# VH-VL binders against NAD kinase (nadK), part 162

Target 1, 268 residues: NAD kinase (nadK), of Syntrophomonas wolfei subsp. wolfei (q0aze0)
Amino acid sequence: MKIILVNNRFKENTEKKAQEIAGQLSALNVEVIIDNGLDEPYAGTVDFIMVLGGDGTMLRAARRYGQRAIPVLGVNMGTVGFLSNIEINELAEYLPLILREEYSLEARMMLEVAVFQQQSLLTRVFCLNELLLRSNSPRMLSFALEISGQKLEPYRGDGLIVSTTTGSTAYSLSAGGPIADPQLDAFIVTPVASHIINKRPLVVSPEREISLHLLEEREAIIGIDGQIKMDFGAENRVLIKRAPHPLLMVNLKAKPFFTSIDRSLQRQ
Short names: E, the ipSAE of ESMFold2; O, the ipSAE of OpenDDE; V2, 0.75 times the mean of E and O plus 0.25 times the DockQ between their complexes.

## First folded at step 14 (VH-VL)

Design EE4 (from EE3 with heavy chain T60K; framework fv_oberotatug; at its last look DockQ between E and O 0.58; V2 from the best seeds 0.71)
Fold by ESMFold2, look of step 14:
Structure EE4 (fold): chain C 268 residues (1-268), chain A 123 residues (1-123), chain B 107 residues (1-107)
Amino acid sequence: as target 1 above (268 residues)
Amino acid sequence: EVQLVESGGGLVKPGGSLRLSCAASGFTFSNAWMSWVRQAPGKGLEWVGRIKSKIDGGTKNYAAPVQGRFTISRDDSKNTLYLQMNSLKTEDTAVYYCTTVPKYGYFLAFDIWGQGTLVTVSS
Amino acid sequence: DVQMTQSPSSLSASVGDRVTITCRASQSISRYLSWYQQRPGKAPNLLIYKASNLESGVPSRFSGSGSGTDFTLTISTLQPEDFATYYCQQSYDRPWTFGQGTKVEIK
């Protein structure tokens, strides 16, 4: 069996723990590739991905590996997030289930984001939570949203979030978007700074194609999962659609979503 | 109330075939992992095989003595688990139990059991 | 395959007795062990999972302990309804295997 072990090199505990876990797995004749973010994603065949850290580390793993249909397990190392399943101190106890593939899988929709300049594709990225379009100055943006060829009335405000249902509890929630069941496939389109523009959040079929571009010259930013930043100007547009493959998240423990809704709202 | 009810047992000659059914109620069958466990008369318990839910890949695993001869299947629209038994041998004579295998918290114990159905393989 | 050996294979006891049944695995199985009770002519039912966790609805006189290779089921104060056969089962590695059973009989 071959496992990618993803950690965040900027978190002291995760680097030491990754070395310990890799040693334990190697002793069980498991081949381990460590991804701490320094190298390109491992390109070879892999059976399993283990993410050591919080939601941020899972988001990076999803962007790098989520389109490969490989099971991904979130292992929490301190701060409990929405995307971890077990705690690091439980890993040894659960290892027999992991090695024998005695686990459940949960599919989580991802976004495919393509950014253009004029007619030229500049980049294509995948994300688990959201794309954020935001102003890079105190001035509001004026921008167009198009859904499957249908042009909406222009937006004016600080920006817009296009989120998955998984991302509904992230930045979209803070901007006033609805909480969505992560088992649903949908886009959630949430205006940022809604007090200036009276546009309501939209829940949109995952079969739609979403397009954004600026209507005036302004300095703007495209953010991906709160971790990737790209300049965005009047010469650019972005196309968003459902990614070809969902992230396959491993469940070893039940993780109730609906009974936690009030707790999520209270943390706001 | 959670219930598993097996049926389809009976007498069959060696080399014959038989299909067992297990009707499930009181839980979301389509999300469940299901297993068959058998017990020869006067003997102990023996795991036969397990099928995962479709959402978890529908994976089937079998004990060596039945591999290639028995097929576990499920029909989620009818909340029914099946065991197709081909090329039956006298050592397959047993009471066959339908069971659930909880995905979480039980470390693959068999928590819910049906009443069993008797299969007799005899000349 | 992991072999599970129970001791004793049978025992005689009176109501009120403390009963102890042991189960030994041929290799370490961590805590991937469960215990079942089977009354004559009936299906087994789960008593203990994860070596020591009591299944819902099982009386507190039942307890399990152990880890690795050696496990124990204890009935602290035997009741008339406890006369049955008891099985341990490992779920550490497929094929999942049972012990041969321990029959608890009335003395």
Scores: ipSAE 0.686, ipTM 0.874, lowest interface PAE 1.4, mean pLDDT 91
Fold by OpenDDE, look of step 14:
Structure EE4 (fold): chain C 268 residues (1-268), chain A 123 residues (1-123), chain B 107 residues (1-107)
Amino acid sequence: as target 1 above (268 residues)
Amino acid sequence: EVQLVESGGGLVKPGGSLRLSCAASGFTFSNAWMSWVRQAPGKGLEWVGRIKSKIDGGTKNYAAPVQGRFTISRDDSKNTLYLQMNSLKTEDTAVYYCTTVPKYGYFLAFDIWGQGTLVTVSS
Amino acid sequence: DVQMTQSPSSLSASVGDRVTITCRASQSISRYLSWYQQRPGKAPNLLIYKASNLESGVPSRFSGSGSGTDFTLTISTLQPEDFATYYCQQSYDRPWTFGQGTKVEIK
């Protein structure tokens, strides 16, 4: 068995723990690769991914490895979030189940985000939470939203979020988006400080495609999962689709989503 | 209400074959890991085998005494679990229970049991 | 294989009694132990999972404790419907194995 430990090199606690776990796994004849974000994602085949940290680390892991159909376990290290399944102090207890493959999987839809310059592809990214288009100045944006070729009325505001149902409890929520069942596949399209006060979030079928572009020359940025940032101008287009593969999140123990929402939100 | 109902038990000669069925209702069957557990007359419980959900790979595992002779399968469209028993032996005589653990429940225990179906292997 | 040994194999008790059943594993199974109750002619019912978690709908007079190799099922106040055979089961490693059972009989 080969396992990737994903942690955050900027958090010494996670680094130390990753080394400890690596030692434990090695003692059990498990091959371990540590990914602290410093290097490129490991390109070889692996059987399991453990994410040590919070939601941010999970999002990075999802972007790096989510398209490889590898089980991904979130191990919380004392942070508040929605993406971890067990606590770090529980890992020792659940390790035998992991090694014996006594776990279930939850498929979580990811976004495929493609950014274009004219007709040329600049970048393609898969992400678990959301794509954010926002103004890079105090001025509002004017941008066009198109869903499956249907052109909506122009949007005016600070920006727009296109989120997965998983991401519905992230930035989309702060922007007034609905909380969505993570077992549901859908796009959540949430305006950010729209000039139209009653501009409502949209729940969109995962079978549809979403495109965005600016209607005037303004400085804007694209944000992905709050971790990737890139400039976005009038010559750019963004196309959002359902990723071809979901993230396979490991479920070692029952975590009722709806009963934990209030608790989780209060802690954030 | 969650329910499992076994059927297909009966009398069979040694070396014979029998196919048991387990009809599930009241829960999302396709997400459930399913197992067979048997109990010889007047004896204890013995795990026979398990089949995972499709999303979890549909992997099958068997106890050593039935390995190579028994086959577990499932039809999610019919909410039905099966146990194909070949090359039956007298020691296979038992009440056969189908059991389940909800996918998002307790993976480490059998929380739902059927009423069982009796299989008697005798010459 | 992990061998599970229950003690005692049988016991006699009266309504109102405190009953304790022990289960020992041949090796450490952490907390991966469940307890089942089986009444005559019926299928087993789950009582306790992961050593000490009470299954939904199970009366609070049932409790489980232990970790590693030694586990205990306790019935604080035995009721008439509690006369049955009880089994422990480990899910630490395949094959999953049961104890031989403990029959609780009326004194």
Scores: ipSAE 0.810, ipTM 0.897, lowest interface PAE 0.6, mean pLDDT 93
ESMFold2 (binder alone), look of step 14: mean pLDDT 93; pTM 0.946

Design EE6 (from EE1 with heavy chain G105D; framework fv_oberotatug; at its last look DockQ between E and O 0.74; V2 from the best seeds 0.72)
Fold by ESMFold2, look of step 14:
Structure EE6 (fold): chain C 268 residues (1-268), chain A 123 residues (1-123), chain B 107 residues (1-107)
Amino acid sequence: as target 1 above (268 residues)
Amino acid sequence: EVQLVESGGGLVKPGGSLRLSCAASGFTFSNAWMSWVRQAPGKGLEWVGRIKSKIDGGTTNYAAPVQGRFTISRDDSKNTLYLQMNSLKTEDTAVYYCTTVPRYDYFLAFDIWGQGTLVTVSS
Amino acid sequence: DVQMTQSPSSLSASVGDRVTITCRASQSISRYLSWYQQRPGKAPNLLIYKASNLESGVPSRFSGSGSGTDFTLTISTLQPEDFATYYCQQSYDRPWTFGQGTKVEIK
């Protein structure tokens, strides 16, 4: 069996802990690849991904590996978020279930984000939480939102968030969007500081295609999961779809989403 | 109330076939992992096999004595687990129990059991 | 395969007695051990999972202990309804296997 260990080497002594876990797994004849974010994602065949850290480390793992349909386990290293399943001190006891593949899976929708300049594709990325369009100047944006070719009345304000249900508790929430059950597949479209009084957050079928472009020349940016930033101008548009594959999250312990909301939000 | 009710047991000659059913109620069957466990008269318990939920891959595993002869399947629309038994041997004579295997927190113990159905393989 | 050996195979006891049943695994199974009670003519019922956790509705006179290879089930004060056969079972590695059973009979 071959496992990727994903960590953030500058957070909570995770590099030393990853080496300890890798040693334990190697003693059980398990091949381990450590991904601390410095190298390109491992390209070979892998059976399982173990994320050592908090939600930010999981977001990076999802972007790097989420389209490969590989089971991903979040292992909490101290600060509980929305994306970990077990605590690090429980790992030894749960290891037989992991190694024998005796676990359940939960699918989490991801976004596919394609950014164009005129008619040319500039880049395509995947994300677990959200895409943010925002102004990169003191002036607000005027921009168009299309949903499956249907043009909504223009938006004016600081920007727009297009989120998954998993991302509903991230930036979308701060901008006034609803908390959504992550077992639902949907887009949540949340305006940021809109000057148009009738612009409410929208919940949109995952089968739709969402398109954004500026209606006037302004400096803007596209943010991905709060971790990737791209310049965005009047010559650009972005197309957002449901990604071809969901993130396959491993559940070894039941984590009731609704009874944990307040604790998880206060810890973030 | 959670219930598992087996049916389809009976007398069959060696080399014959039989299909057992297990009707489930009172829980979300489509999310459940299900197992068959058997017990020869006057003897102990023996695990026969397990099927995962379809969302978890629907995969099956079998004990060696029945591998290649028995097939576990499920019909989530009818909340029913099946055991197809082929090439039956006298050693397969047992009460067959339908069980659940909790996906969480139980370390794969068998928490819910049906009352069993008797399969007798004799000439 | 992981073999599970129970001791004793049977015992006789009186109401009120303390009864201890042991279960030994042929290799370490951590705490992947469960105990079942089976009354004559009935299906087994789960008593204990994860070596020591009582299933909901199981009386507190039942307790389990152990980790690794050696496990015990204890009935602190035997009651009339406790005369049954008891099985341990490992879930550490497939095939999941049971002990041969311990029959607890009235003296």
Scores: ipSAE 0.682, ipTM 0.866, lowest interface PAE 1.6, mean pLDDT 91
Fold by OpenDDE, look of step 14:
Parts: structure tokens; C-alpha cells; sequence
Structure EE6 (fold): chain C 268 residues (1-268), chain A 123 residues (1-123), chain B 107 residues (1-107)
């Protein structure tokens, strides 16, 4: 068995824990790769990914490895979030299940975000939570939203969020988007401070494609999962689709989403 | 109501074959891991094998005494679990139970049992 | 294979008695130990999972404890319906194995 431990090099406690766990796994004849974000994603084949930390670390892991159809376990290390399944102090108890592959999986839809300059692809990113388009100035943006080729009325506001159902409890929620069942595949399109008060969030089929572009020469930015940032201008276009593969999240412990959501949100 | 109902048991000669069925109701069968457990007359319980849900890979594992002779399969469209038993031996004589394996942190227990079906292997 | 040894193989008790059954594993199985009750002519019923968790619907007079190699099932106050055979089962490693059973009989 080969396992990647994903942690955050800027969090000393996760680094130490990663080393400790790596030692334990090695003693059990498990090959371990540690990914603290410093280097490029490990390109070799692996059987399991263990994410040590919070939601941010999970998001990074998802972007780095989510398209490889590898089971990903979130191990919380004292943070509050929605993407961890077990606590670090529970790992020892569940480790035998991991090694024997006695766990269940939950498929979470990811976004495929493609940014173009005219007809040229600038970048393609897969992400678990959301794509954010926002103004880079105090002035509102004017931008066009197309869904499956259907052109909606121009948007005016600070920006727009396109999120997965997983991401519905992230920035989209803060912007007034609905909380979505993570077992549902859908796009959540949430306006950010829209000039039109009645501009409501949209729940869109994962089979559809979403396109965004600016209608005026303004400086904007694209944010992905709150971790990737890039400039976005009038010559750019964004195309958002369902990623071809979902993130396979490991379920070792039951977590009732709806009964615990209020508690989790209050702690954030 | 959650229910498992085994069928297909009976008398068979050594070397013969038999196929057991387990009809599930009252829960989402397609999401459940399933196992067979058997009990020889007057004896204890013996795990036979397990099959995962399709979403979890649908893989099977067997106890050594039945490895290569028994096959566990499932038809989610019919909410039915199967146990194909080939090359039967006298020591395979037992009541065969269909069981569920709960998900999450008590994965590895049998929470629901059928009434069992008797398989008798005798010349 | 992990061997599970129950003690005693049988015991006699009266209604109202405190009953204790032990299960020992040949190697550490952490807390991956379950207890089952089987009445004559019936299928087993899950009582305890993960060594100490009471299954839904099971009376609170049943309790489990232990970790590693030594485990205990306790019936605080034996009831008439508790006369049955009890089995421990480990799921730490395949093949999953059961103890030989403990028959609780009427004294």
C-alpha cells in the first residue's frame, strides 16, 4: 500500500504529525509520500490520500489529486469545517480499516474551470468548492452569464460565485447562497452584492456549462477555492463544467450533515 | 421494516451445487455491504464472505474454507444477495444467514440478520 | 487468523443476577469487537459494536467494555428473555472470527 499524507507546511503541528504518522505507517510496511505543498504533486500511483488539517488543506489536496480517483480521507486537526471525516485522535482506531480498505466512499462533484484569453486557454483548474469572479476595485462589475448557451440578463454587482454543492457551505453561503445537500450534484450560482436586489441564486444542472465574461473594461479577479487568484479582464472568458471525475471522499465515521450544519456554521 | 429473507437451502449431495438467495427490504440495499455467516448444527457462527456496495467497489472476500468454491454476488435492481456454492462438502452443512454490514464507524458488525436457510450436504 | 476465546462456555444464572462474559483475542484487535445474542432457533442479534457501543434498541442492562485483547459483556440484571447463547466477534482482521459462544442457562 502507498499513501500520500497531505499537510500544510505553514502549520507546524500538521508537519510534525505527518512525520509521526509516516513513521508509523512505514513501520507497518506502508510506503508514504508527504505532500506539504512545497513541491509539485506526486506523480506516481498511490492507493490512499490522507489529508491532515482543515478544509483548506482538503481543498488543496482535491485540486492536486482529485482527478486521479484516489480515496481521500480528511483528518481534522483542531479546526472546524465540513470536509474532514475523523479527528486526529481517532486515526489510530481507524487505521486498521484504512489499511484493509474497509471504508466507504462518497463522490463529491468538482468543478472544471477553464480560463481563456480570446480563444487561447490560459489555465485549467479542478476545484472542490467554487469559482469566484469579483471586482478588483470599489466599482461594480458588469458581466455576462451564459448557461448552456442561454444568455441571461447582464449582471451588475461585486461579482459572482459558481460553486459545487460541497462549496455551498463555503463562500457561497456567505454571499447568500443556499445550503445544498452534498449528495446532490449541482452548480450553485450566487451573485455577490448584486445591484439588482431580486437577483437570486441559481441551482443549475451539472450537465450544463456556465460561461462568464466582462461586458466592460474593468479590472477583476478570479478566485478558486479561496487559494488561487488570477487577474481577469475584458479579453478573458471563464468556462465552468462539471469535472470529469468526482473527488472520492472516504467515510469512516457517520457525519449527519443537516443535523450538525448549524453547529458547524456557528463555530466558523 | 428492515428485513432479510434467505431462500434456496435444501439437501444436496457432496460435490453438488446450490445457490442461495437473500431478499432485502426496508433499506437502501445498493448502499449496503452484505455478508454470509453460517452455523453448523449445534455449533458456533462462522463468517463465510462479504461483498461491498458497488459504489465502494463491489469487491468480495471469502473465508479460507470456502475460497474458490463459493461466490457472493448481488443484484441491486432486485435487492437480492446471492451465494453460489459449488463443490459442496459435508462440512458445509449449516444454516446460512444473510447479514448487513453497517456503514461508517461500525462498518464491521452485523446489524441485520435473516432467519437463515438450512443447507444439508449428505450422501 | 485471530482466535477468539470466550469464558465461560456455559453458565447458570437466575433472573436478577449480574452476568459477565469474557472474550479474549489471540492478538490485539483494538476495539473491533462485537457481541451477539442468539436465542434457540433464532438468528443472532447484534448487542454491542466497537467493544462498548450499545446497538439501537438493545436494553441498557447490556454493556460492553475492553480493548486490545480482553473484552467483557455484562448483563447487569438478567431477564427471562436473556437466556441465550452469546458470541463475540472480531473484525480487526480477515477472516472475521467468532468466539465459541457462551450459553446462559437458567439456574
Amino acid sequence: as target 1 above (268 residues)
Amino acid sequence: EVQLVESGGGLVKPGGSLRLSCAASGFTFSNAWMSWVRQAPGKGLEWVGRIKSKIDGGTTNYAAPVQGRFTISRDDSKNTLYLQMNSLKTEDTAVYYCTTVPRYDYFLAFDIWGQGTLVTVSS
Amino acid sequence: DVQMTQSPSSLSASVGDRVTITCRASQSISRYLSWYQQRPGKAPNLLIYKASNLESGVPSRFSGSGSGTDFTLTISTLQPEDFATYYCQQSYDRPWTFGQGTKVEIK
Scores: ipSAE 0.752, ipTM 0.881, lowest interface PAE 0.8, mean pLDDT 93
ESMFold2 (binder alone), look of step 14: mean pLDDT 92; pTM 0.940

Design EE9 (from EE1 with heavy chain Y106K; framework fv_oberotatug; at its last look DockQ between E and O 0.77; V2 from the best seeds 0.73)
Fold by ESMFold2, look of step 15:
Structure EE9 (fold): chain C 268 residues (1-268), chain A 123 residues (1-123), chain B 107 residues (1-107)
Amino acid sequence: as target 1 above (268 residues)
Amino acid sequence: EVQLVESGGGLVKPGGSLRLSCAASGFTFSNAWMSWVRQAPGKGLEWVGRIKSKIDGGTTNYAAPVQGRFTISRDDSKNTLYLQMNSLKTEDTAVYYCTTVPRYGKFLAFDIWGQGTLVTVSS
Amino acid sequence: DVQMTQSPSSLSASVGDRVTITCRASQSISRYLSWYQQRPGKAPNLLIYKASNLESGVPSRFSGSGSGTDFTLTISTLQPEDFATYYCQQSYDRPWTFGQGTKVEIK
C-alpha cells in the first residue's frame, strides 16, 4: 500500500509529526510519500492520502490530488475545522481501519476553473471551496456573469464568489451566502458588497457553466480557495464548471455537520 | 421498533441451495453495512460475511469456508438482505443471524441482531 | 487468521458475585474487541464495543477492559438475568472471529 502524507511546512509540529507517522507506516510495509508543498505533486499511483493539519492543508491536498479519485483523510492537529475527521491522537487507534479499507467515503464536488487571456487558455485549476473575483483597488468592479449562455444584468461591487457546497461555510458565508449541505452538488454564487440591490445569492445546478469577465478596465484578482491569487483584467475571462471528479473524503467517525456548525465556525 | 427478521431456513440435502432473507425495519437500511453470522447447534458464533452499503461501494467479504458458495446481496427498495447458499454441506447446518455493522465509531462490532433462522443440511 | 481464546469455558456463581471472563487474541488487535451476551434460546446482543465502551441500554454492572492481546469482561454484581453465554469477538482483521464462549451458570 502507498500513501501520500500531506503536511503544512509552515507549521513545524506538522512536519515533525509527518516524519513520525511516515516511520510508523514504513514499519508496517506501507510506502509513504511526504508532500509538504515544496515539490511538485507526486505523479505516481497511490492508494490513500492522509492530510495532517487544518482545512487549509486539506484545500491544498484537494487541489493537488482531488481529481485522481483517491481517498483523502483529514487528521486534525489541534484546531477543529470543517474538513478533518479524526484527531491526531486517535490516528494509531484508527490505523487498522485505514489499512484494511474499512471506512466510508463521502463525495465532495469540486470546481474546475479555466482562466483565459483573449482566446488562449492561461491556466486550469481545481478547487474545493471557491473562486473569488475581487477588486484589487479602492474602485468597484463592473463585470458580467453568464450562466450556461444566459447573460445576467451587469454586476457592480467589490466582486463575486462562486462556491461549492463545501465552500458555503467559507468566504461565501461571510459575504451573505447560505450554508449548504456538503452532500449536495451545486454552485453558490454570492455577490460581494454589491451596489445593485437585486443581486442576491444564487444556488445553481452543477450542470451549468459559469463565466465571468470585466466590463471596464480595472485591477482585479481571481482567488482560489483563499490560497492562489491571479491577476485578472479586461482581457481575461474565467469559465467555471463542475470538476470531472469529486474529492473522496474518508469518514472514520460520524461527522454531524448540522449539529457542529456553530462550533466549527467559531474555531475558524 | 428496530428489527431484523430472518426467514427462509429449512431442511436441505447436501449439494442443494437455499436463499435466506432478512427483513429490516426501524432504521435506514440503505445506509447500513450488513453481515451474516451463524451458530452450529450447541456451538459458538462464526462470522459468514459482510456487505457494505451501496453508497460505500456495495462490496462483500466472506469467511473462507463459504467463499465461492455463498453470496450476500441486498435490495434497498425492499429493506431486505439476502444470503444465497449454494453447494451446501452438512457443516453449514446452523442458525443464521442477520446483523448490522456500524459504519462509524464502534470498530465494526455487530450491534443489531435478528432472531435467527435454522438451516439444516442433512441427507 | 486471528484466533480468540476465551476462558473459562464455564463457571458457576451466585447472585451478587463479581464475575470475570478473559479473552486472549493470537496477535495484537488494539482495542478492536467486542463482547456479546447470548441468553439460552435467544440471539446474541452487544454488550461492549471498542474493548471498554458500554452499548446503550446495557446495565452499568458490565464493564470491559484491555488492549492488545488480553481482555476482560467483568460483571460487578451478578443478577439472575445474567445467566447466559458470553462471547468476545475481534474486528481487527478479516475474518472477524469469536472466542469459544463462556457459559455463566447461576448457582
Scores: ipSAE 0.640, ipTM 0.847, lowest interface PAE 1.8, mean pLDDT 91
Fold by OpenDDE, look of step 14:
Parts: C-alpha cells; sequence; structure tokens
Structure EE9 (fold): chain C 268 residues (1-268), chain A 123 residues (1-123), chain B 107 residues (1-107)
C-alpha cells in the first residue's frame, strides 16, 4: 500500500504529525509520500490520501489529486470545518480499517474551471469549493453569465461565485448563497453584492455549463477555493462545468450535516 | 421495520451446489455492506464472507474454508443478497445467517441478522 | 488468523446475579471487538460494539470493557431472558473470528 500524507508546511504541528504518522506507516510496511505543498503533486500511483489539517489543506489536496479517483481522508487537527471526517486522536483507531480498505466513500462533485485568453486555454483547474470572479477595484463589474448557451441579463456588482454543493458552506454562504446538501450534485451561482438588490442565487444542474466574461474593460480577478488567484480581463473567458470525476472522500464516521451545521457555521 | 429473510436452504449431497438468498427490507440495501455467517449444529459462529456496497467498490472477501467454492453477490434492484455454494462438503452443514455490516461507526460489527436457513450436506 | 478465546465456556447463575464473561484475543485487536447474544433456536443479536458501546435497544445492564487483547462482557443483574449463549467477535483482521461461546445457564 502507498499513502500520500498531505499537510501544510506552514503549520508546524501538521508537519511534525505527518512525520510521525509516516514513521508509523513505514513500520507497517506502507510506503509513504509526504506532500506539504512545497513540491509538485506526486505523479506516481497511490492507494490512499490522508489530509492532515483543516479545510484549506483538503481543498489543496482535492485540487492536486482529486482527478485521480483516490480515496481522500480528512483528519482534523484542532480546527473547525466541514471537510474532515475524523480527529487526529482517532486516527490510531481507524488505521486498521484504512490499511485493510474497510472504509466507505462519499463522492463529492468538483468543478472543472477553464480560463481562456481569446480561444487559447490559459489554465484548467479542478476544485472542490468554488470559482470566484470579483472586481479588483472599488468599481463594480459588468459581466455576462451564460448557462448552457442561455444568456442571462448582464450582471452588475462586485462579482459572482460558482460553487459546488460542498462549497455552499464556504464563501458562497457568506455572499448569501443557500446551504446545499453535500450529497446533491449542483452548481450554486451566487452574486456578490449585486447592483440588483434582489438578484437571487441560482441552483443549476450539474449537466449544464457556465460561462463568464467581462462586458467592459475592467480589472478583475479569478479566485479558486480562496487559494489560487489570477488576473482576469476583457480578453478572458471562464468556462465552468462538472469535473469528470468526483472527489472520493473517505467516510469512517457518520457526520450528520444538518444537525451539526449550526454549530459549525457559528464557529467559522 | 428492518428485516433480513434467508431462503434456499435444504438437503444436498456432497459435491452438490446450492444457492441461498437473503431478502432485505426496511433500509437502503444498496448502501449496505453484507455478510454471511454460519453455525454448524451445536457449534459456534463462523464468518463466511463479506460484500461491500457498489459505491464502495462492491468487493468480496471470503473465509479460507469456502474460498474458491462460495460466491457472494447482490442484486440491489431486488434488495437481495446471494450465496452461491458449489462443491459442498459435509462440514459446510450449518445454519447460514445473512447479516449487515455498518459502513461506519460500529467497527464492522454485525448489527442486523436474519433468522437463518439450514443447509445440510449429507450422503 | 486472530483466535478468540472465551472464558468460561459455560457458567451457572441465578436471576439477580452479576455475570462476567471474558474474551481474549491471540493478538492486539484494539477495540475491534463485539459481543453477541444468542438464545436457543434464534439468531444472534448484537449487544456491544467497539468493545464498550451499547447497541441501541440493548438493556443498560449489559456493558463491555477492554482493549488490546483482554475484553469483558458484564451483566450487572441477570434477568430471566439473559440465559443464552454469548459470543465475542473480532473485526480487526480478516477472517473475522468469533470466540467459542459462553453458555449462561440457570443455576
Amino acid sequence: as target 1 above (268 residues)
Amino acid sequence: EVQLVESGGGLVKPGGSLRLSCAASGFTFSNAWMSWVRQAPGKGLEWVGRIKSKIDGGTTNYAAPVQGRFTISRDDSKNTLYLQMNSLKTEDTAVYYCTTVPRYGKFLAFDIWGQGTLVTVSS
Amino acid sequence: DVQMTQSPSSLSASVGDRVTITCRASQSISRYLSWYQQRPGKAPNLLIYKASNLESGVPSRFSGSGSGTDFTLTISTLQPEDFATYYCQQSYDRPWTFGQGTKVEIK
């Protein structure tokens, strides 16, 4: 068995724990790769991904490895979030299940985000939470939203979020988007400070494609999962669709999403 | 009401074959891991094998005594678990129980059991 | 394979008695230990999972303890319906194995 331990090199506690766990796994004849974000994603085949940290680390892991259909376990290390399944102090109890592949999976839809310069692809990214288009100045953006070829009325505002249901409890929520069941596949399209006060969030079928572009020369940025940032201008287009593969999240413990959501949201 | 109902047991000669069925109701069968456990007359319990849910890969594992002879399968559209038993031996004589295995939380305990069906292998 | 050894194989007790059954694993199984009750002619019922967690619907007079290799099932106050055979089961490693059983009989 080969396992990737994903941690954050900027979090000393996660790095130390990763080394400790790596030692334990090695003693059990498990091959371990540590990914602290310093290097490129490991390109070799692996059987399991263990994410040590919080939601941010999970998002990074999802972007780096989510397209590879590898089971991903979130191990929380003292933070509050939605993407971890067990606590670090529980890992020893569940490790035998992991090593013998006696675990359940939960498929989470991801976004495929493609950014173009005219007709040329600049970048393609898979992400678990959201794509954000926002103004890079105090001025509002004017941008076009197209859904499966249907052109909506131009949007005017600070920006727009296209989120997965997983991401519905992230930035989309802060922008007034609905909370979505993580077991549901859908796009959540949430305006950010729209000029139209009553501009409503859209729940869109995962079968549809979403396109965004600016209608005026304006400085804007694209944000992905709050971790990737790139400039976005009038010559750029962004195309969003469902990723071809979901993130396979390991589910060792039952976590009642709706009964615990209030507590989780209050702590964020 | 959650229920498992085994059927298909009976008398068979050594070397023969038999197919057991387990009808599930009262829960989402397609999400459940399932196992067979058997009990020889007057003896203890013996795990036979396990099948995962389709979403978790649908993989099967068997105890050594039945490996290569028994096959566990499932039809989620019919909420039914199967145990195909080939090359039966006298030592396979037992009551066969269908059981659920929780996907999480109970460390793979058998939380739901059927009433069992008797398989007798005799000349 | 992990061998599970129960003790005693049988015991006699009276209604109201405190009954303790022990299960020992041939190797450490952490808390991957479950207890079952089987009445004559009936299917087993889960009593305890994860060594000490009481299954829903099971009376509180049943309790489990232990970790590693040594485990105990305790019936604080034996009731008439508790006369049965009890089995421990490990799920730490395949094949999943059971103890040989402990028959609790009426004195």
Scores: ipSAE 0.820, ipTM 0.903, lowest interface PAE 0.7, mean pLDDT 94
ESMFold2, look of step 14: ipSAE 0.635; ipTM 0.844
ESMFold2 (binder alone), look of step 14: mean pLDDT 94; pTM 0.956
ESMFold2 (binder alone), look of step 15: mean pLDDT 94; pTM 0.956
OpenDDE, look of step 15: ipSAE 0.810; ipTM 0.902

